# VHH binders against q9w197: the designs that were tried, part 35

Target 1, 300 residues: q9w197
Amino acid sequence: RLRLQDIPALTQDHCRMRDPAEVERIINEFVIGGPERMQIVSDFDYTITKQRTEDGGAVPSSFGIFNACQSLPENFKAETDKLYHKYRPIEIDPHMPIAEKVQYMIEWWTKSGELTSGFPFDQSEIDQIASKYTHALRDRTHEFFADLQRLGIPTLVFSAGLGNSVVSVLRQANVLHPNVKVVSNFLQFRDGLLDGFQQPMIHTFNKNETVLNETSEYYDLVHTRDHIIVMGDSIGDADMASGVPASSHIMKIGFLFDHVEANMKKYMDTFDIVLVDDQTMDVPRTLLSLIEKQHKLNLE
Short names: E, the ipSAE of ESMFold2; O, the ipSAE of OpenDDE; V2, 0.75 times the mean of E and O plus 0.25 times the DockQ between their complexes.

## First folded at step 23 (VHH; framework vhh_7n9e_1)

Design Y4 (at its last look DockQ between E and O 0.87; V2 from the best seeds 0.74)
Fold by ESMFold2, look of step 23:
Order: C-alpha cells, then sequence, then structure tokens
Structure Y4 (fold): chain B 300 residues (1-300), chain A 121 residues (1-121)
C-alpha cells in the first residue's frame, strides 16, 4: 500500500486535502485497478490553461480568443458585453432556483447565437490568436497528455466555453491525441455564414449528467472505466463526472488561484485535492505515474 | 463509414518536392475542416496544416510556413499537401484528418493510416 507521506508531490504546502486518508485510499484503489479502469474529465479554461503566467500576464478564456478575432462585426464585443452584464449576475445568484436560472441561460445562449449569425467569419483567425497561448498551458501539459495516450486512458475535455478555441489550442500544442475528446459549444455555419452554435448548448448548470448521458459517444468509450480523475478550477467542475457511467472511485482535483482565503473552505469541501496557485500538471502526472508503476509491480 | 486514404509519399532528396493526396469518403467533405499531421519515428503526432470548409482559409505550423501549401478539391473529395524545399527533419508518416462531431457537441478526429515521407540528406 502506498502512503501519502511517501509521495512528495502530495505533501507540498500548497497541496491541501480535507481528508488525506480518503485520498490515500482512492490512490490505492486506482493502483489496484490500473490504467485500463481510468478515465480523465477535465475543464479547459484555467484548468488546462494557466490561471496566470509567470510574468503575470492574462490568459484569455476560449471565448476571449474568439472575441479577439478581427473578422467580427465592429459592435460585436459591445453587444456580447451587454449580454454578459445582464445574465452573469443571474448565473451566480446564490438564491435563485436552478430551474429558473436554466431558463435564463437558454435565453442568454439564444441571444448570443443570434448575435453570432449572419456574417462570414475567417476561422483561421481563431488559430492565429490561439497560437499565442499554446505556451500558456500548465507546465508539463504536453507530458501529461503524452502519458495519457501511452497508457490508453480516455480523456474528456469538458468545456462550457467555445470549443473551436479549445480544439485549436490543444491541436497546436500537439496534445489532441486520439484518446482525447472535446465536449463544448461549437460554431455552426449555414451557406458560408455563421449561424450561431451547434445544439445542444452547454452551460454551467448542464455541465454534468444532462450532457454526458448514455446516448453520447463518450459514454461508449468509458462505460467500463469506473476510476475517474476530475480536474477543474471552479466549484461547478466537481460535478462534471455525474453523467458518466456508475463510478466506484473519483478523485477531484481543484485548482484554486483567485481569492484563496475566501474560497478555501468551499474548495476544500468540494475537491479531494486543492492545489493553491499551482500552474502545473505535476500532481495529476504523479497520480498517473503511481498508477502505472505500482500496478505493473503488482502484476510481476 | 468515414475513410481517409493518403497517398503520394516516398523517398526524396533534401530540397526536393512532393505532393500528398488524401481521398475522402463517407462524409460531406465540403463541409468539414481538414488537416495534415505527421509523426516522426519515436515522436508524437504533430499538427502541420489545416484548411477550413468555408472560405478555404488555411493555417500552418511555423516549421512548414512558406514551404508547404494545403489545398482541397471539393469536387473530387480530395485534400492535398504540396511540400517544397523538403528537409531531413520533415521525414515522417503523414496523416490526413477530419474533424467530426457526435451527439451533444462531442468533438473528435478521424485519422487516416498515413503515407511515409523520407527526406535524404
Amino acid sequence: as target 1 above (300 residues)
Amino acid sequence: DVQLVESGGGLVQAGGSLRLSCAASGFTFSSSYMYWGRQAPGKGREWVSGIYSHGGSTYYASSVKGRFTISRDNAKNTLYLQMNNLKPEDTALYYCAKESFGKTNTYFDYWGQGTQVTVSS
């Protein structure tokens, strides 16, 4: 049995755990099951990309990449900002029932789709902007994805952002391997013109079982893989795996960067491992290494 | 269902040229983003160049800009890669790929089996 005290990456001061014994138990179950029972579910924005670069520079969201494109109509940014200011307070309202919020999220996406319609758009602009941020992925992301591919571990990048940007960044960073699938919101075209987004929309409140049900192509890939690592940077990301087949063990890793003191309790209550100002893939990579090496030793 | 069949690889001297083709079937070629990737021995797959269905706009990895030209012929369902001024480091198995979408906005790629390009010094 592995013990946490013998795993240096997990004993760092910035690596926080509500229940270290439970983390230790889950790691040992992952080792018993090996790579063939594993799957990864990860957010993209500020989870695979850094929350802040070493020089303090901003990292745009996947929609931020799109909004920087020169081909967009002159007033596009201003109109999207109006929608944001109207709907974002509703999205984060702690008192409004989720069912009511969902209706507003549908309204928001409908209006956003109408705004993103009826004009030509040079999709290579997304590639041009995205190329500037392939260096803004968490340190050792390339190695992490290479390890996942080598181990045959299905990896879902699950994003409520703009999938065209997500895919462009992953592709140009050479990490979009055959074992990786992206579930997100994608641009739609009709007769050479933008025609909003492909349906169904993904938003904060359906980034879970509603989207990843038994009819999705991802379900077929992972229904036998009941050991799950979930990675996210917001409280809502912890529930991303609820629509995946019945799981036996889930390890939830949360990347905490903003308002650390104010958010610490919520993150500690939600995630199994909370990484404070960690801009690397070192902890996820350590877990993969343990699973591979110790499982192999058990078989020999 | 989806088929991507690469051809046109071979042995070529440094400084030479080669044109790769990818015959596509089983999907609406004219509406799909298409791209080329490559894999050198002992290395992972690298994205090389892509071409969009609408407007035909293109984008290239920095290592091949100005030397490679991606194009498509929608009437023949064929993707091309014209490779000029080839270098030994361009030696790789070259794959064509298409983006695909499943239910619930699930993105994934289909890849062909590849065609070998070997560039001698």
Scores: ipSAE 0.603, ipTM 0.865, lowest interface PAE 1.7, mean pLDDT 88
Fold by OpenDDE, look of step 23:
Structure Y4 (fold): chain B 300 residues (1-300), chain A 121 residues (1-121)
Amino acid sequence: as target 1 above (300 residues)
Amino acid sequence: DVQLVESGGGLVQAGGSLRLSCAASGFTFSSSYMYWGRQAPGKGREWVSGIYSHGGSTYYASSVKGRFTISRDNAKNTLYLQMNNLKPEDTALYYCAKESFGKTNTYFDYWGQGTQVTVSS
């Protein structure tokens, strides 16, 4: 049996755990189960990407990448910014019930879709912008995805952002391996013009079984894998694997960066592991390494 | 079933040229984003170049920009990669790939088996 004290990556000061015994239990389940039972579900923005760069530079969101494209209509950025200023405060309001927030998120997306319609768009512009931010992935992300591929572990990047940007970054960063799937909002075209987003809409609060249900193509790929690592930077990300059987073992890893003191309690209550200002993939890689090591031992 | 079959690889001297082909079947070729990737020995897969269905725009990795040209013939369901001024560092197994969308906005890629390109010094 593995003990947490024997895993240096998990005994760092920036690695917080509500219940270390539970984390240890889950890790041992993962190790016993092997890579064939594992799947990964990860957010993209500020999860796979960094929350901060070493030089203090800003990392754009997936939509930010899109908004930086030059061929967008003159008023597009202005109007999308207005929507952002209107709905973002609602999205992050800690006192508003999620049920109420959902209505606003739907409005936000609907209006955004209307703005993102009726004009031609060259998707290569996304590639151009995205190419500038391949370095903005968390440290050792490339190694992390290589480990996942090597171990044959299905990996879902589940993003409420713009999927076209997500895919572009992952592809150009050379981490979009065959075992990686992306569920997100993708641009839709009709008769050569943008026509909003593909349906169904994915927003901050429906990244769960509502989207990843038994009817989804992704479900068919992973329904037999009941050991899950969930990674995210927002509270809502913790629910990305909520539709799995109760017998499943889920490790929820949260990346906490903004307003650490104010958010610590909520994050600690939500995630199994809270990583404070950790701009690396060292902890999830450590988990994989433990699984792989034991798996190899079992094969020998 | 989606099928991607690469061809045109081989041994070439530095500074030489090759043209890769990818025969596609089992899907509507003209409506798909297609791209080339490569995997060098001991390295991971690298994205090389992509071509969009809408607008036909192309994009290239910085390492191949100005030397490689991606194109497509929709009538033949064939993707091409013209590789000029080849360098030893271009040695790799080259893959043809297609984007795919499944249910519930699920994105994934199909890959071919690849064709070997070896550039000698």
Scores: ipSAE 0.782, ipTM 0.911, lowest interface PAE 0.4, mean pLDDT 92
ESMFold2 (binder alone), look of step 23: mean pLDDT 84; pTM 0.840

## First folded at step 24 (VHH; framework vhh_7n9e_1)

Design Z1 (at its last look DockQ between E and O 0.04; V2 from the best seeds 0.00; counts 0 for: pae O 10.9 > 2, unsure alone 64.3 < 65, placed apart)
Fold by ESMFold2, look of step 24:
Structure Z1 (fold): chain B 300 residues (1-300), chain A 121 residues (1-121)
Amino acid sequence: as target 1 above (300 residues)
Amino acid sequence: DVQLVESGGGLVQAGGSLRLSCAASGFTFSSNYMYWGRQAPGKGREWVSGIYSHGGSTYYASSVKGRFTISRDNAKNTLYLQMNNLKPEDTALYYCAKESFGKTNTYWDYWGQGTQVTVSS
């Protein structure tokens, strides 16, 4: 049986746990179950990409990459900003019922689609801008994805952002391996012109089993895989795998960077492991290493 | 029954040229983003160059820009990679790839079996 004190990456000051005994229990379940029972579900923006870079530079979101494209109409950013200012306060309102918020998210998405329609767009510009940020992924992301591929672990990048940007960054960083699928919002084209986004919309409140149900191609890969690592940088990301059977073991890793003291309790209550200002993949990679080590011993 | 069949690889001296082809079938070729990737011995797969269906816009990895040219012939359902000024570092198995979209906003890549390119000094 593994003990947390014998796992150096998990004993660092910035690695916080509400319940270390539960983390230890889950790690041992993962190790016993092996890579065949594992799956990964990860957010993209500020989870696979860094929250801060070594030089202090900004890392754009997946929509930020799109919004920087010169192919967009002159008034596009201004109109998009108007929608943001109207709907963002509704999205984060602590008092409005979720069911009511969903109606406004649909409205926001619909209007955003209308703005993103009826003009030509050079998709290679997304690639040009994304190329600048392939070095802004968390340290050792390349190794992390290589490990996942080698172990045959299905990996879902689950994003409410813009999938075209997500895919471009992952592809150019050479981490979009055959075991990786991306579930996100993608641009739609008709007769060579932008035609909004592909259905259905993914937003803050359906980024969970509502999208990842039995009808998804991802479900077919993972229905036998009840050992799950969830990675995110916001409270909402913790719910990305909530529809799995109660017998499942889920390790939730949260990357906390903004307003650490104010957010610490909420993150500690939500995630099993909270990593403060950690811009690496070292903790998830350590979990894979432990699983692989025992797996190799079992085969000998 | 998607099929991607690469050809045109072989042994070539440094400084030489090769033209790779990828015959595509089982999907609407003209509607798909297509790309070339490569895998050198002991290395992971590397994206090389892509070409969009709309307008034929192209983009290249910095390591090949100016030396390689991607193109497509939608009438023949064929993707091409013209490789000039080849270097030993270009030695790899070259894969044709297409984007795939599932019914639920799910994206993944589909890869062909590849054609070997060996660049000797």
Scores: ipSAE 0.724, ipTM 0.897, lowest interface PAE 1.1, mean pLDDT 89
Fold by OpenDDE, look of step 24:
Structure Z1 (fold): chain B 300 residues (1-300), chain A 121 residues (1-121)
Amino acid sequence: as target 1 above (300 residues)
Amino acid sequence: DVQLVESGGGLVQAGGSLRLSCAASGFTFSSNYMYWGRQAPGKGREWVSGIYSHGGSTYYASSVKGRFTISRDNAKNTLYLQMNNLKPEDTALYYCAKESFGKTNTYWDYWGQGTQVTVSS
């Protein structure tokens, strides 16, 4: 049996746990079950990507990458920026109920979609911008995804952002391996022109069973994998595994960065592991390493 | 450059069979999920079948499940689609593709020119 005190990555000061005994229990289940029972569900923005650079710089969201494209009308950029300033504070407001936030998120996406209609756009521009931010992935993300691929663990990137940017970044970072699938908001084209986003809309607070049911083809492939690591940076991300057909043990890892003091309690109540200002993938990699080690021992 | 070249299409009677092939080049075939899609007249492109590179897992659209079989030969960089019990509704241009799964619609990284399959009544 593995003990938490014997796992250095999980004993760091920035690694917080509501119930260490429960975390230890889940880890041992993961190890016993092996990689064949594992799947990963992860957010993208500020989860796979960093929340900050080493010097404290900002990292653009997937939609931010899109907005940086030069061919977009100036008015479009201005209006989307206004929307961001209006709705982002609502999204991250720790005192507003989620039920209330949902309506605002829908409005945000709806209005954004309306702004995208009617002009030509070359997706290669997204690639150009995205190429500048491949370094903005959390430290050792490349190794993490390599581990996942090696172990044959299906990985769902479940993003409420812009899927075109997500895919572009992952591809150019050489981490979009076959075992990785992306569910997100993708651009829609009509007669060669942008026409909003493909349906259904995915926002911060509906990354759950309702949305994933329409992606059942993917989950049919992973329905036997009932051990799940969920990773996210927002409270809504903790519920991403609710759409998984079968789950027995779920480890929820939350990355906390903004308003740490104000959000700590809520994050601790929501996630099994809360990583405070950790810009690495060391904890999830550690979990995989433990699983892999035991798996190898079982094969000997 | 990534290239996908489909072949094996043709005219066949209902109940008949065809085997499609897709020759892939310009990328590591064995390290990619591969997919078949199709586009019927007057309809949008739809996903038909996919195959994992790792483990060889396969999946199918409900409309073709039990009739179509996807397979691959990594040594030949070739993707296959065995189509049995063909129906007029299967008439379409069939595409081979690299795909990332997104929402209800597929996000295809690359696809070929397609091969025409026509099933007569």
Scores: ipSAE 0.007, ipTM 0.236, lowest interface PAE 10.9, mean pLDDT 87
ESMFold2 (binder alone), look of step 24: mean pLDDT 80; pTM 0.811

Design Z2 (at its last fold request DockQ between E and O 0.86; V2 from the best seeds 0.78)
Fold by ESMFold2, fold request of step 25:
Structure Z2 (fold): chain B 300 residues (1-300), chain A 121 residues (1-121)
Amino acid sequence: as target 1 above (300 residues)
Amino acid sequence: DVQLVESGGGLVQAGGSLRLSCAASGFTFSKSYMYWGRQAPGKGREWVSGIYSHGGSTYYASSVKGRFTISRDNAKNTLYLQMNNLKPEDTALYYCAKETFGKTNTYWDYWGQGTQVTVSS
């Protein structure tokens, strides 16, 4: 049986836990079950990508990559910024009921789709811009995805951003392996012109079993895999695997970078492991290593 | 059923050329983004080049830009990779791939079995 005190990566000062005993219990359940019971569900923006670069700068989001494309209409960024400033405060409002927020999120994405319609667009521009961000993935992401592929662990990248950017970054970084699926918002075309996004729209409040149900292609892959690692950088990401059976064991890893003191309590209440200004995959990789190696030892 | 069948690999001297083909069936080829990847001995799979159905625009990994040319023939449902000025480091199993979209905005890649390219000397 593993003890947290014997796992150096989990005893580092920036690695915070509300309930270390619960983390220890879940790790040992993962070890008992082995790789064949594991699945990964991860956000993309600021979860697989870094929250800051090595020099301390910002990393663009998946929509930020799209917005940098030169063939977009001249006023596109200004109109997109207007929508952001109108709807972002609603999205994060601590007092508005979720049901009411959902109506505004639908409105936001509908207007974004209308703005993203009626003109030709060279999709390779996304690839060109995305190539600049293959170095902006968390340190050791390549190794993390290689290990997941080698161990046969299904990996879902679940993003409310722009899937075209997500897949371009992952592909060019050579981490979009056969065990990886991406669920996100994708561009669509009609008669050779951009025609908004493919339906249904994915937003902050439906990044859960509402999208990932029994009819989804992902469910068939993972319905026998009740040991889950969830990775995210925002409170809403913790909910991405809520539709699994009550007997499931879920480890929720939260990456906290912005306004650490103000957000610490809420992150600690939501995630099992909170990583403060950690721009690596070292903790998730440590969990995979333990699962593989200790499971093998137990079988012998 | 989706099928991607690569061909045209072989042994070639450094500086030489090869043309790979990928025969596609089981989907609307003319509407799909297509790409080539490769896997060198002891290495992970590497994206090489892609070509969009809409507009036919192309993009290349920096390691092959200027030497490789991706193209498609929608009448023959065939994807091509013209490889010129080959180097020993281009030695790899080359895979053809297509984008796949499921019902719930789910994306994954479908890969062919690959064709071996070996660059000697």
Scores: ipSAE 0.724, ipTM 0.897, lowest interface PAE 1.1, mean pLDDT 89
Fold by OpenDDE, fold request of step 25:
Structure Z2 (fold): chain B 300 residues (1-300), chain A 121 residues (1-121)
Amino acid sequence: as target 1 above (300 residues)
Amino acid sequence: DVQLVESGGGLVQAGGSLRLSCAASGFTFSKSYMYWGRQAPGKGREWVSGIYSHGGSTYYASSVKGRFTISRDNAKNTLYLQMNNLKPEDTALYYCAKETFGKTNTYWDYWGQGTQVTVSS
């Protein structure tokens, strides 16, 4: 049996746990189950990407990458910013029921789609902008994805952002391996012009219903894998593995960066592991290494 | 069923040139983003160059920019990679790939079997 005290990456000051005994239990289940039972579900923005750069520079979101493209209409950024200011406060409102928020998220995306329609767009512009931010991935992300591929672990990048930007960054960063799938919002074209986004719409509150249910294409690939690592930077990301059997073992890892003191309690109540200002993939890699070590021993 | 078959690889001296081809079938080639990747010994897969549908806009990794040219012939359902001024570090298995979209806005890449390129010093 593995003990937390023997795992240095999990005993750091920035690694917080609501229930260390529960974390230890889950880790031992992962190790006993082996890589064949594992799957990864991860957000992209400020999860796979850094929350801050070494020099304190800003890291754009997937939509930020898109909005930086030069050929976009002059008023596009201004109008999208207006929508952001209107709906973002609703999205993060801790007192509003999720059912009510969903309606506003749908409105937000609908209006965004209307703005993202009726003009030509060269997607290579996204590649150009994205190429500037391949270094903005968390430290040792490349190694992390290599480990996942080596172990044959299905990996879902689940983003409520813009999938075209997500894919471009992952591809150019050389981490988009065959075991990686991306579920997100992708641009739609009609007769050479932008025509909003492909359906169905992915928003902050429907990630749990679109990927891990019996009607999804991805379900066929992962329905036998009931050991899950979930990673995110927002409270809503903790719910990405909802819908799996109750017998499943889920490790929820949250990255906390903004307003640490104010958000600590909520993050600790939501995630199994809270990583405070950790710009690396060391903890998830550590979990994989433990699984791999035992797996190798079992083969001998 | 989607099929991608690469050809044109071989042994070449440093400074030499090769032209790779990828024959595509089982999908509407002209509507798909296509790209080349490569995998060197002991290394992971690396993105090399991509070309978009219809307009044919191209983009390149910094390591090959100015030396490689990606192109496509939609009438022949064929993707090309012209490689000039080859270097030993270009030695790799070269893959042709296409973007694939499934249900529920799911994205993944489809890869061919690859063609070996070896550049000697």
Scores: ipSAE 0.780, ipTM 0.903, lowest interface PAE 0.4, mean pLDDT 93
ESMFold2, look of step 24: ipSAE 0.661; ipTM 0.871
ESMFold2 (binder alone), look of step 24: mean pLDDT 82; pTM 0.825
OpenDDE, look of step 24: ipSAE 0.020; ipTM 0.479
ESMFold2, fold request of step 25: ipSAE 0.700, 0.631; ipTM 0.887, 0.863
ESMFold2 (binder alone), fold request of step 25: mean pLDDT 83, 83, 83; pTM 0.834, 0.833, 0.840
OpenDDE, fold request of step 25: ipSAE 0.006, 0.653; ipTM 0.252, 0.854

Design Z3 (at its last fold request DockQ between E and O 0.90; V2 from the best seeds 0.77)
Fold by OpenDDE, fold request of step 25:
Structure Z3 (fold): chain B 300 residues (1-300), chain A 121 residues (1-121)
Amino acid sequence: as target 1 above (300 residues)
Amino acid sequence: DVQLVESGGGLVQAGGSLRLSCAASGFTFSDSYMYWGRQAPGKGREWVSGIYSHGGSTYYASSVKGRFTISRDNAKNTLYLQMNNLKPEDTALYYCAKERFGKTNTYWDYWGQGTQVTVSS
């Protein structure tokens, strides 16, 4: 049996746990089950990407990458920013019921789609901008994805952002391996012009309804894998694997960066592991290394 | 069913040239983003170059920019990669790939079996 005290990456000051015994239990389940039972579900923005750069530069979101494209209409950025300022406070309001928020998120995406329509667009512009931010991935992300590929572990990048930007960054960063799938919002074209986004709409509060349930295409690929690592930077990300059987073992890893003191309690109540200002993939890689080590021993 | 078959690989000396082809079938070729990737021994897959549908804007990895040219012939359902001024570090198995959008906005790539390119010093 593995003990937390014997795992240096999990005994760091920035690694917080509500229930260390529970974390240890889950880890041992993962190790016993092996890589064949494992799957990964991860957010993209500020999860796979850094929350901060070493030089103090800002890391754009997937939509930020898109908004930086030069051929976009002059008022596009201004109008999308207005929408952001209107709906973002609603999205993060801790007192508003989710059912009410859903309506606003749908409205937000609908209006965004209307703005993202009626003009030609060269998607290679996204590639150009995305190429500048391949370095913005958390440290040792390349190694992490290589480990996942080597172990044959299905990996879902689940983003409520713009999928075209997500895919472009992952591809150019050379981490979009065959075991990686992306679920997100993708641009739609009609007669050579942008026509909003492909359906169905993915927003912050319907991730649990779209992917890891019996009706989804992705479910057919991973329904036998009931050991799950979930990673995210927002509270809502913790529920990305809510559609799996209750008998499943889920490790929820949260990245906390903004307003650490104010948000600590909520994050600790939501995630199994809270990583404070950790711009690396060392903890998830550590988990994989433990699984792989035991797996190799079992083959001998 | 989607089929991608690469050809044109071989042994070439440094500074030499090769032209790779990818024969595509089982989908509307002209409507798909296509790209080349490669995998060197002991390394993961690397993106090399991409070309978008129809008019086909192109983009390249920094390591091959100025030396490689991606193109497509929609009438022949064929993707090409012209490789000039080849270097030993270009040695790899080269794959062609296409984008795939499934239900519920699930994205992944189809890959061919690859063609081996070996550049000797």
Scores: ipSAE 0.845, ipTM 0.939, lowest interface PAE 0.4, mean pLDDT 94
Fold by ESMFold2, look of step 24:
Structure Z3 (fold): chain B 300 residues (1-300), chain A 121 residues (1-121)
Amino acid sequence: as target 1 above (300 residues)
Amino acid sequence: DVQLVESGGGLVQAGGSLRLSCAASGFTFSDSYMYWGRQAPGKGREWVSGIYSHGGSTYYASSVKGRFTISRDNAKNTLYLQMNNLKPEDTALYYCAKERFGKTNTYWDYWGQGTQVTVSS
């Protein structure tokens, strides 16, 4: 039986846990079940990409990559900024019921699609911009994805951002392996022109049940995998594993970088492991290593 | 039933050329982003070059830019990779690939079985 005290990566000062005994229990359940019961669900922006670079610079979001494309209309960024300024406060409002917020998210989505319509767009420009950020993934992301592939662990990159950017970065970084699927918002084209985004809409409040329910194609891949690692950088990411039937054990890892003291309580209440200013995949990789190696030892 | 069948591989001396083909069926080829990837012995898959359905715009990995040319013939449902000035490090199993979308905007790639390219010095 593993003890947290004997796992150096989990005893670091920046690795915070609301309930260390529960983390320990879940790790031991993962070890008992082995890789064949595992699945990974991870956000992309600031979860697979770094929240800061080594020199302290910023990493663009998946929409930020798109917004940097030269072929976009001259006023495109200004118009999308107006929508962001209107709807973002609603999205993060702590008092408004989720049901009301959903109606505003639909409105935001619809208007964003209208802005992203009616003009030609060279998708290779996304590839050109994305190529600059293949080196801005968390340290040891390549090794993490290689291990997931080797262990046959289904991996879902679940993003409310722009999937075209997500896929371009992952592909050019050579981590978009056969076991990896991406669920996100993708550009739609009609008659050679942009026509908003493909249905259905992915937003903060439905990054959970729409992909993982019994009727989704992804469900067929993971319905027997009830040991789940969820990774995210915002409170909304903690619910990404909702809709997985027969789930018995979920480990939620949160990457906290901005306003650490102000956000610490919320993150500790939401995630099982909170990593403060950690720009690596070292903790997730440690969990995979334990699951593989200790599971094999238990079988021997 | 999606099918991607690569051909045109073989043994070639450094500095030589090969042209790979990928015969595609089971989907609307003219609407799909297509790409080539490769896998060297003991290595993971590496993205090489892609071509978009509309406008025919292309993008290349830096290791092959200027030496390789991707193209498509939508009338023949065929993707091509012209490989010039081949180097020993280009030795790999070359895969044709397409993007695929399932329910709820679930994206993954679909790969063919590959064709072997071996570049001797």
Scores: ipSAE 0.649, ipTM 0.879, lowest interface PAE 1.4, mean pLDDT 88
ESMFold2 (binder alone), look of step 24: mean pLDDT 82; pTM 0.828
OpenDDE, look of step 24: ipSAE 0.823; ipTM 0.930
ESMFold2, fold request of step 25: ipSAE 0.583, 0.588, 0.597; ipTM 0.852, 0.854, 0.859
ESMFold2 (binder alone), fold request of step 25: mean pLDDT 82, 82, 82; pTM 0.832, 0.830, 0.834
OpenDDE, fold request of step 25: ipSAE 0.839, 0.777; ipTM 0.937, 0.913

